# Ledger of designs, part 14: miniprotein binders against Putative pumilio homolog 16 (APUM16)

Target 1, 332 residues: Putative pumilio homolog 16 (APUM16), of Arabidopsis thaliana (Mouse-ear cress) (q9fie9)
Amino acid sequence: MANNNSFSMSTMFNTIQEILNEEPLTVPSPPSRGGYSLFHIRKAEMDIQRIFNFMTGSEDLKDDISVLDTGTLMWMASLMTSDCDYFMVITTNKNGSKTLQKLMGMSDDMDVFFFEAIMRLFIHVMTDKYASYVTIQGMRVFQQDKRELMYDQILRYACFLAGDQYGCIALNEIITDLDDPYYRDQLLDIVANNALLLSNDAYGNFVVQHVLKLRDSRCTRNIADKLCGYCVELSFKKYGSYIVERLLEAGDVPMATVVLDLLACKTEMLIRLARSEYGNFVVCKALELTNEILTADLFYGLVNRLMPYRHLLHRSPRSKIATILDSMSVPN
Key: E = the ipSAE of ESMFold2; O = the ipSAE of OpenDDE; V2 = 0.75 times the mean of E and O plus 0.25 times the DockQ between their complexes.

## First folded at step 6 (miniprotein)

Design p1 (from a01 with L36F R83E; at its last look DockQ between E and O 0.63; V2 from the best seeds 0.00; counts 0 for: pae E 2.7 > 1.5)
Fold by OpenDDE base, look of step 6:
Structure p1 (fold): chain B 332 residues (1-332), chain A 85 residues (1-85)
Amino acid sequence: as target 1 above (332 residues)
Amino acid sequence: SPEEILKRAQELIDKARELMEEARKLLEQGDTEKAFELLEEAYDLLERAWELAKELGDPELIKEALRLIEEVFRLLDEALKLEKE
């Protein structure tokens, strides 16, 4: 009785969103309306609206940004980042995000404002469709000290981000762009250590698949070790089957891990897998890749288990497995 | 509807049970060839019932389909033994 406590990262996400939503963004009370004339309030409101329109209005802002003086850009950056709600409205906008990405890296002084805003809203930014690209750009163009602090947040929330629709994309891009071996290896270790959870998740599986494509031998082996005993169950699932297929392709040790799981399962489970929508590809690939001299024991192990039930496999129109088995039967 | 899926899954299970019982009688008579054919048909029905049970998200129905698949394989193994004698 495997308690499939399917710890849905979605449930964790909802719980964290509930926790993040339960912290009222204490909008700092607008500074007590001291004697700023209605005119100054209107001017500030007009300036906020002008900035919003500038940030969100045009995709081709290169020419417009180039005309702005450094003082104006600093003022804009300061104003955009002064309020969390206002910053989120800009950064979650498609054009706003693109404009922010262009403004980032123009000056270290301006980047302070963007960095501080991103860090205050880190999860909100990383889990948004457009705002996540602002963080990705920051990881490219910010000074090393700021990037390190951002990496610490990524490491802290890696599993949460991996289970998010947009966070998983951002995480994969960050993993790809990582030039620091220390942070890269830590992030790969987190993915590997949580490989079973992530492989069963609707979005986390993309992170596992991405990491396997990097062909890091240590990480790939660690993933195989964590998925040992679960490869058959994963192979029934669409995304799980892709992960298992990647493990079969990753080298002799990961391949052997998968094939040993196929050989260890009950016969009814193996035949069901071989006939299944996704699992048939896994079993077929396992046969194809083990049909070599060095892995002949694994190949014949699979063949010997499948051969008695070849008729059941012929009834599955999708399976090349029956054809492989028939090719081995010496015509009497 | 969920009720229609449940009904269809149960009809497949009931038919599979009938085929399995007929196959058992054929095995007692030594007719392994016909027993295999019926057990293969029973398996196909149970596989379909299992897919419907997954679509419905009914863990009891999934468990029942899987239990009957295990029994089909037990009967297939019996048939395979009798074919070798």
Scores: ipSAE 0.490, ipTM 0.842, lowest interface PAE 1.2, mean pLDDT 85
Fold by ESMFold2, look of step 6:
Structure p1 (fold): chain B 332 residues (1-332), chain A 85 residues (1-85)
Amino acid sequence: as target 1 above (332 residues)
Amino acid sequence: SPEEILKRAQELIDKARELMEEARKLLEQGDTEKAFELLEEAYDLLERAWELAKELGDPELIKEALRLIEEVFRLLDEALKLEKE
């Protein structure tokens, strides 16, 4: 059982929800708020149902956490993190995630429980809509030694998280918040080294786009290097074309890299790209961005390849390139 | 369905071949204006066939569509040269 390499979180999650939903229609009154009452003795008997009701209750209706005594909060933290299913049921709930985020950072001793639960369940937490924000909050408020261990896990699973619908959002938030050059540079290098794979992914492309928007010259150069020779191929694809457009915008060197890739392909390939569903926007942007004195060779390189076939471009319902060519002055 | 997509792609390719052959004859006769029209129509058909071949993931159909596109460009280049004469 303990050596089982496969594990169904959905089965355990559903079982816990069934247990919690079998409670009476009337929810028991919450425990006394006073830390010096006889209720203090009963805190050692607090059960997971009471904790779930408190953590997941509507913010308008639940007790203010500021009035709960430290002993109650410590016992709650201990019990809710004592079982993987308990923690996941609470943190995957919208209100449970928000309430936990409020508790985090209040006490370093309490934070140990939250940290250990997060690390034990790292992938499950990071790929959930609501639980991922618990991890992000921990990275904001935990002690430095805990945050460094969390960054080690982020680095280990970066590509997996980037390919997940919620993981990519959480990863981008973490990238935005990172100010430590040691971890930031390592994370950026992992994204850049995998740029081709991520650029073709439904969610990973948002991570590549995000790091390009940081305007980190080393990361941008690394991404351009990894995508050099692939820009035409990427531009035919929905997600790849987004990345190529971001490279065009990222600076003179990445822009030149993209445009030289376009110019290096056969004319029939360039015309196919210019008429394509996604590539037409790349070619349009390349024309717009190179239409300057210092890039005139690139601009007229593109124009000279496209102009003889302007009638084919006019026939395309998806391309405005012919209109751009008609509206431009072409050198004699 | 994949069967319907394949049938449509093959129909587009077959029509494009007919237009290309007619265009070749027109170029031999020096009628570049009509040859351009046929070649541009053939390109549109081949482009659609290529898109369908990609949807199927059929590498031989993709290769055939691309070969015919290259031939359309060869004929367009020939027509452009004749027009300049």
Scores: ipSAE 0.378, ipTM 0.810, lowest interface PAE 2.7, mean pLDDT 83
ESMFold2 (binder alone), look of step 6: mean pLDDT 88; pTM 0.871

Design p2 (from a01 with R48E L66Y; at its last look DockQ between E and O 0.78; V2 from the best seeds 0.00; counts 0 for: pae E 3.4 > 1.5)
Fold by ESMFold2, look of step 6:
Structure p2 (fold): chain B 332 residues (1-332), chain A 85 residues (1-85)
Amino acid sequence: as target 1 above (332 residues)
Amino acid sequence: SPEEILKRAQELIDKARELMEEARKLLEQGDTEKALELLEEAYDLLEEAWELAKELGDPELIKEAYRLIEEVFRLLDEALKLRKE
């Protein structure tokens, strides 16, 4: 027994595609022996196939959706959401996702079917390349009470989604689209509170980078605080170095946080960082950005640590730091 | 190939050790400038060896290269202090 609602998308998708790839030209035969139930099962399978064909058809053919009456659209919404398997096959199809998005928002009564299906399948929908945009569309067009429930689920699963190949993309779209400061601030806080774990993650780092690009000063300072003490470690890594460079550019407090981390490590480690594939860009940017009168203590802190080793830095062809040190001017 | 990478990394480490020993003797003799040149070359070799060891995923080679990097840096720092004097 395995009724823990384990959803196998690949098995389900394959089975549904086999059923729906047929090109039936005739109405199914009535049951041979008065079984009303058997006829309705076969008619439902044919109706689901027709809905699938309509929903997944060419985008050019979808301009016709406005000519269908509300009763027909309600019938379609009821049937396509009646079974998890068929809902997922439709929504994980590129055209199916786009067509469903066009249906959403047309009627509050119709939207109940879409909302309930999305919520029932929330994680599966949010981690799919195409189905996730159905959820995003719901957050744009559903009534406020439905949107609030959807945001509660986003907040609950934010870190899981951030670590997923497609979930991170969908989460970034949600972050971009959020207008409600209550949910936006909570989502940004979750990303910031988990910034170290996400910055080291293959997909989560893109979420951290995205929220830094919003230039929300409170979120940026929270991220800097959570990454304090880890900026050197991150700067050795391809994705980590990008995040550290974004912090350096994000304002005086985040910049100081990064530079103080650089100054707190042993000089040997700082030199290794300055000569490294990714870290040299961090050190170079730190020198360039702190070379001002208000940050002179940070600038000369870096220069004093690096200058004795300028010849060793010159031996590294990957770094321009030695050239910067040779051109250093005294602050005004 | 992994075998070629391992051989290269060990060659770099062995050469770096030779340079470090020669530099240590030069420091005792007061030839600080030549010692610095050898130590800087050793640092380059050990840095490459450490990167190769990481590519191999060989934890013991990574530790060996890292320990030697720390020792070369200590000698560099000593040599720079002696030059000031």
Scores: ipSAE 0.332, ipTM 0.788, lowest interface PAE 3.4, mean pLDDT 83
Fold by OpenDDE base, look of step 6:
Structure p2 (fold): chain B 332 residues (1-332), chain A 85 residues (1-85)
Amino acid sequence: as target 1 above (332 residues)
Amino acid sequence: SPEEILKRAQELIDKARELMEEARKLLEQGDTEKALELLEEAYDLLEEAWELAKELGDPELIKEAYRLIEEVFRLLDEALKLRKE
């Protein structure tokens, strides 16, 4: 009795939202009103506003950044990263994110400030539309030691990030840019091990589809093994059908896994799949590929199960399956 | 509305049951071709009802539509056997 603790992505999302909500961003109490004259407070407020305006005001800041001296840039980096709320306001802004990406990699000393801010806010940054690109850029330009620490966070939160609207995009970009085989293989193993959960998720399915496009033979096989017995159910779904089609295209072993699931299901389920909006493409693709690869046993297995019900398949205007079956019937 | 979807799904199920019962009588009479036509129509109605049941998220309606689809296929298999004899 294997307790398949189906960790629902919703339960992970809720638990992480609970974790993210349980750390109140304790805005560090503004440093106690020590005798900083109203003038110093106003100057600091003006400097913060000037930095915000600089960071968020223009898409084409290359010329503006080139005029700033290193000391000014270091001061700006320090100030931007000194407060988490202020950093989030800048990094979640479209132009702010772009400007940060340009500032990153200019100096290792500046990159310390950006790295520390990203690490403190890692999930918040990775799950934002614009801020996630700051992390992606950091993974490209930061020193190796910083990238390794970021990889450890990505691995720790990979399933959560895969289930997020923006995290899944960032994760796919990071997977694509990965030059380290060790971290790449670990991330692929996490995706493969969670392939059923991710394939059924609104965003996680894009990660599975992306990983399958990399054509990693080990990962593809591991995904096929995890989806074994579920290919028919997945094929009724829009995104699930794309994953199953990718498995059919991935080689003989993944293809055989899918076709064996089609052959193992009940007849009513197979015919329903063949008539379904998305599943008809899967069944059609399975017939086409099994005929092309001369996998005669799999092809005739499908044909023999479908042929008695060819009339039901003709009533589905979207299906080429009926045409394939009719081409095999010896003209009486 | 959810109530309209439920009503439509139930109407489709009820019509499919009527067609299935007529098809059963036709099979007993030896009219296998007309029975097949009615069972194909019943199947199309039940697929529509199944999709409406999914849209509504009603697990009992989903289960009932599926059970009736299984019964349609049982009757189709009977009709297809009688046609070969």
Scores: ipSAE 0.448, ipTM 0.823, lowest interface PAE 1.2, mean pLDDT 85
ESMFold2 (binder alone), look of step 6: mean pLDDT 88; pTM 0.868

Design p3 (from a01 with K54R L80F; at its last look DockQ between E and O 0.59; V2 from the best seeds 0.00; counts 0 for: pae E 3.2 > 1.5)
Fold by ESMFold2, look of step 6:
Structure p3 (fold): chain B 332 residues (1-332), chain A 85 residues (1-85)
Amino acid sequence: as target 1 above (332 residues)
Amino acid sequence: SPEEILKRAQELIDKARELMEEARKLLEQGDTEKALELLEEAYDLLERAWELARELGDPELIKEALRLIEEVFRLLDEAFKLRKE
């Protein structure tokens, strides 16, 4: 008898997935007036396939999970977390993730199994569409000592997660939900300190945008400070321009930071920006938002730089800037 | 394809230089309106050349396109001053 450690994890994972997909959970016909057989499952009667089928099966059939005895639940938790492939197959399944979330928080002793599995596989869990919500649930219901260790991992991998398709969504949920001001402020500081890198990323920009939406004045100021001097360069880029537009909307100080960057660049660069694929929207929004009495100096600073070149701006049909400038030359 | 992009960008730059020189002569003659038309066309050509240079990732070509764009703006400013005089 030999160990099967030479067996590929990807091959084993595929084999388990095929079993789960081909043999759904079978609920025996009830001999009594309402019991699903799962309510009375004995540890010895279950096999790994039945546990997989139960965890990943129809959500509606599992509303009574709370009536399973503690011994059965502890055995299930132990088995599900005993092998990284078992845990990943369950937690990356939509129904498996939801069922696992229902089990979490029911018992601190059971939560040890879930916590250890999550921590072993932290990056894999956090970059999955469904498994990431298992981690989020753990951060809501685990004991404080476990939650603090999870916060440390979030802080350590924050920028990597921000750059991932599903990791950025999970990270944003954590930012919203994080109750501990100490860890929340540290996470916000990490995002702000890396704002330039994240603003240029296809997924990281959503994290910067989310943090700006929180309207945390310290974090917003930190982001504006880190992006000061880079707003024109960012505005030429697809994702950078989104961040600059969000800064314009984030308050008077971030808006002034952006507009002063625009005013500080050479006129030819400002006109290039105003005619560019993404930058024209930034310049347009800057004009719209500064067109108020209290920001009139910024508004006319922009208008005075753009107006002499109005005809050149008219030659670019993608921009509304020429129309805005025309309205300034006609009395209201 | 990179060779085609480079050739196209250089053609646009060469044409823009011709327009800029003609515009410079028109400014000397006082024909400010015609000079402005040529300078606006030159800018459009240089903008396209700059876009092609960026796509190519050629820093020297980008620098040359930007230098010529700066010169177009100097000539535009000269034209604006002459019109008001």
Scores: ipSAE 0.362, ipTM 0.811, lowest interface PAE 3.2, mean pLDDT 83
Fold by OpenDDE base, look of step 6:
Structure p3 (fold): chain B 332 residues (1-332), chain A 85 residues (1-85)
Amino acid sequence: as target 1 above (332 residues)
Amino acid sequence: SPEEILKRAQELIDKARELMEEARKLLEQGDTEKALELLEEAYDLLERAWELARELGDPELIKEALRLIEEVFRLLDEAFKLRKE
């Protein structure tokens, strides 16, 4: 009874989007229209539009920021972060995001405004193409206390972010930039613990692949353990095959885990894998690496299972497997 | 179209079944080499049918293609035994 808990990351994404959409953006009631004359409203509207134009304007903004006094920059930061919709319009803009990244780290007092806005909109910022880079920059330049609070949010939503088109990129950048072993190890543990789910996901697979490239021995072993019994099935998939190939390359224990899965599967499944678009590379790499490392038992185990069907493998134009097998057949 | 993919997958399955039945008759006649050739062709057709069934996302076609692949391998194993005798 294989529990088809195909808990699709997409279903989790949709459910979280539904939850995030059900939280009424309590647009803070526009400050009570006390007696701000039409002139003050127009001035505030003009100031908001000026800020937007400045933030979203062309790349020459370095020179413009240098001309602004600290008081003006603080006021701008306060206005930009006073309204969530307005902040999102700026931060999701390509130039707005770039300008925010330049403003961040200039002053701790100013960074309070940016940090609070990011934290209120954390998932929205992390799952946007341009806004995610604002968070990445915050993780670099904010004070340690703010970075820790952001890490707590990243840990809480790590699997969700890993399954998102832009969240997975941001998560990989954050994992790369992490200098704190405590938070790094927790993120690696989350990835490893969810390796099967993430490896089958359209975006989560990039996180697994990225983590495997870090060559953390503990994390790599934990991933291999979680993927044990699933390596053959994963190897039929494009991204799954890349993960399995990375495990083969990661060392003796991960390699043995993959090869044992190849040896444990049914013969028809192994031959199908060896002929498949992506799986042929996995089987070929398993043969190559087991022959190089002198893991004779694993190598001959594969050869003995494949050799009777070498004729079927010759019909696969892309496979070097047949050539490997033929090289071992002593010419009678 | 999905309907065209479905039709193509079914045509491949039907042709593979015909080849498998012919191969079975050839094995009974002792013509092991021709039976092997037909079983290899049947296998190639069933892999293509399985790929189309996966593209379509049809679980019934996937299961049928896989079932027939298992039967092809059973017949291949029978042919290999007869070739060694």
Scores: ipSAE 0.482, ipTM 0.838, lowest interface PAE 1.2, mean pLDDT 85
ESMFold2 (binder alone), look of step 6: mean pLDDT 88; pTM 0.873

Design p4 (from a01 with L36Y E70M; at its last look DockQ between E and O 0.02; V2 from the best seeds 0.00; counts 0 for: pae E 17.8 > 1.5, placed apart)
Fold by ESMFold2, look of step 6:
Structure p4 (fold): chain B 332 residues (1-332), chain A 85 residues (1-85)
Amino acid sequence: as target 1 above (332 residues)
Amino acid sequence: SPEEILKRAQELIDKARELMEEARKLLEQGDTEKAYELLEEAYDLLERAWELAKELGDPELIKEALRLIMEVFRLLDEALKLRKE
């Protein structure tokens, strides 16, 4: 095909799908005095308005749901997922999201409608404050084959979600809830493999911090390995310094990785880091955490590099580094 | 102002479309590294356009920006697969 424009291809694809979905009309023509045409349009608008009011109304809808029969619930699920705008208006509403979550899992047939709507709008749903919890609920209650398809989408878009203000929260909730080792390990590996970029991001750093708090030894080692050689650069930066501090706290091996990075740079760079807006906290924490018998070589490695220049460290306002060094002695 | 926000969002989308089209050509030629760079730039522009569209409350613009973001992800996946080949 010689089609150079993806919009042209998308339009052709939509046209083909519409033809495949269209059925021959079998209903009689409406009466000329405005019978079926006005009646059908007005009825559909009223049905949607009733569904909107029900879904987004009172927060105490639990008892209302139990009164409705399965056929009515199925009709509601079909109609509210029939249009992307209907679905998004409901799911991005605080009460609409909560009500939809209560409906999910009640019927596998009804869940098909919710699943298809979520998958059609996956990124829109996952980046919304309230709608993202509809997807999370689906992962809790849908049939396994649907959950697996949803995890495939999460894996595909994990880095984008991690960089979004609401997507990062949703992603962290999914990481917490994830009980399938296959998908959990793949998701953790994606976070670790992208740890450098995420550690510098305003929202992505929270995802890296979250996975470090899981205390998964393989993921923590992978993150440390990916950040090895970059800890000094990261420590100069606002969000990167948070991650380096968390690595220092994550265990003996990640701590050693960070400290060895600090010791590998030239003394001038280490002093600049120790005097910097964010890096001073990293150096201070490295000194505090290595001040033990088993890590004495790392501790005195840092002290011996910093001590000759401690007068320059006093100029950094209220830095604990200078205080620590002033309490030390370096015999001949 | 809403008019300036709309104009800027449309400019970002138009630029992103140009970058995506150039990236498609580069993928056909096998230059996957440059295609990937253009797609990352296109993503950055579309993210900004999406934020502006949300600020406007323009549902058609929101859907268009997100549709293009989805296309960028599709092209990025293609570029990664071509690198492994």
Scores: ipSAE 0.000, ipTM 0.173, lowest interface PAE 17.8, mean pLDDT 78
Fold by OpenDDE base, look of step 6:
Structure p4 (fold): chain B 332 residues (1-332), chain A 85 residues (1-85)
Amino acid sequence: as target 1 above (332 residues)
Amino acid sequence: SPEEILKRAQELIDKARELMEEARKLLEQGDTEKAYELLEEAYDLLERAWELAKELGDPELIKEALRLIMEVFRLLDEALKLRKE
């Protein structure tokens, strides 16, 4: 009994909105500053501003970091990660993110501060344009124990991240850099299990396309199985058509799955697809590949369904399908 | 404007219906070739109307365009059968 916990993206989105709404950025009340004179407050404020300026001010920070001693770097790391709002201001900044990425992996002791801050703000970091690269860098340079804990979060939120504008990019980079077969296979299984949802999503489709480019035979087959019966509908859509074309190119079983969907649909729908802006490429690709691989039954199945309507297909200026069909008709 | 898109889509649908009715009469008269040409034109109009309906995001207009496309294909199939006899 496979528990089909189909976590819908809407349920995850609502759960994350609940998580994002339930964590008020309670700026932890600055530790009750006992007898710190106004001078110490001003010095701490000056130090915070100096750190911000250092982190965000220079594109060429390599030389600046090399001048700082280890104690100063540790102090900076501690201070910038002590407050979530302050850390977010730095990490969401283009230069701040770049500086953090350079500081990460310099010391395991320093990486503790960065790891803890990333883990507290994991979704916020992963769904930001610049901060997501801090997580990607952490996945490269942190110790194995920290990377495993980050993988657990990625697996937990994979479908949500796949549906996010920046999360999908970060997820694709992480999938590419994955050296652990266990976490890789788990992540590929999540993508495959949610292939229909992700293929119809504005950003999730890029994750499906990326995974198909990896040419993992198990994952590709699982995606084909999940998209079975939906290939025609997907082929009317821009990004859906790219996914279906990738399945046609992925091997005999995925190709056959797509072609069988084309053969199973109503004639009106097949002709509409063959004339459509994106679907014409899918139908053309299916004809080309089935003719090349000598899958004669699939090829002639398509030809026989399309041939009666070849005149309708000639009226579509974008389609090579009519030319293919005309080449098959014996010149009377 | 959305109103202009809706108006244009409806004009295409109405013209397609006129062509389909003329094609039906031609099929009854045995003029299968001219009927087929009118049905091809009706299909092109309905495909455009369906694209406009998708742009507008009107599910009822999408449904109407698709319903008429299905009827065009029924009539095309009839014309194709009569051409083989």
Scores: ipSAE 0.396, ipTM 0.801, lowest interface PAE 1.3, mean pLDDT 85
ESMFold2 (binder alone), look of step 6: mean pLDDT 86; pTM 0.847

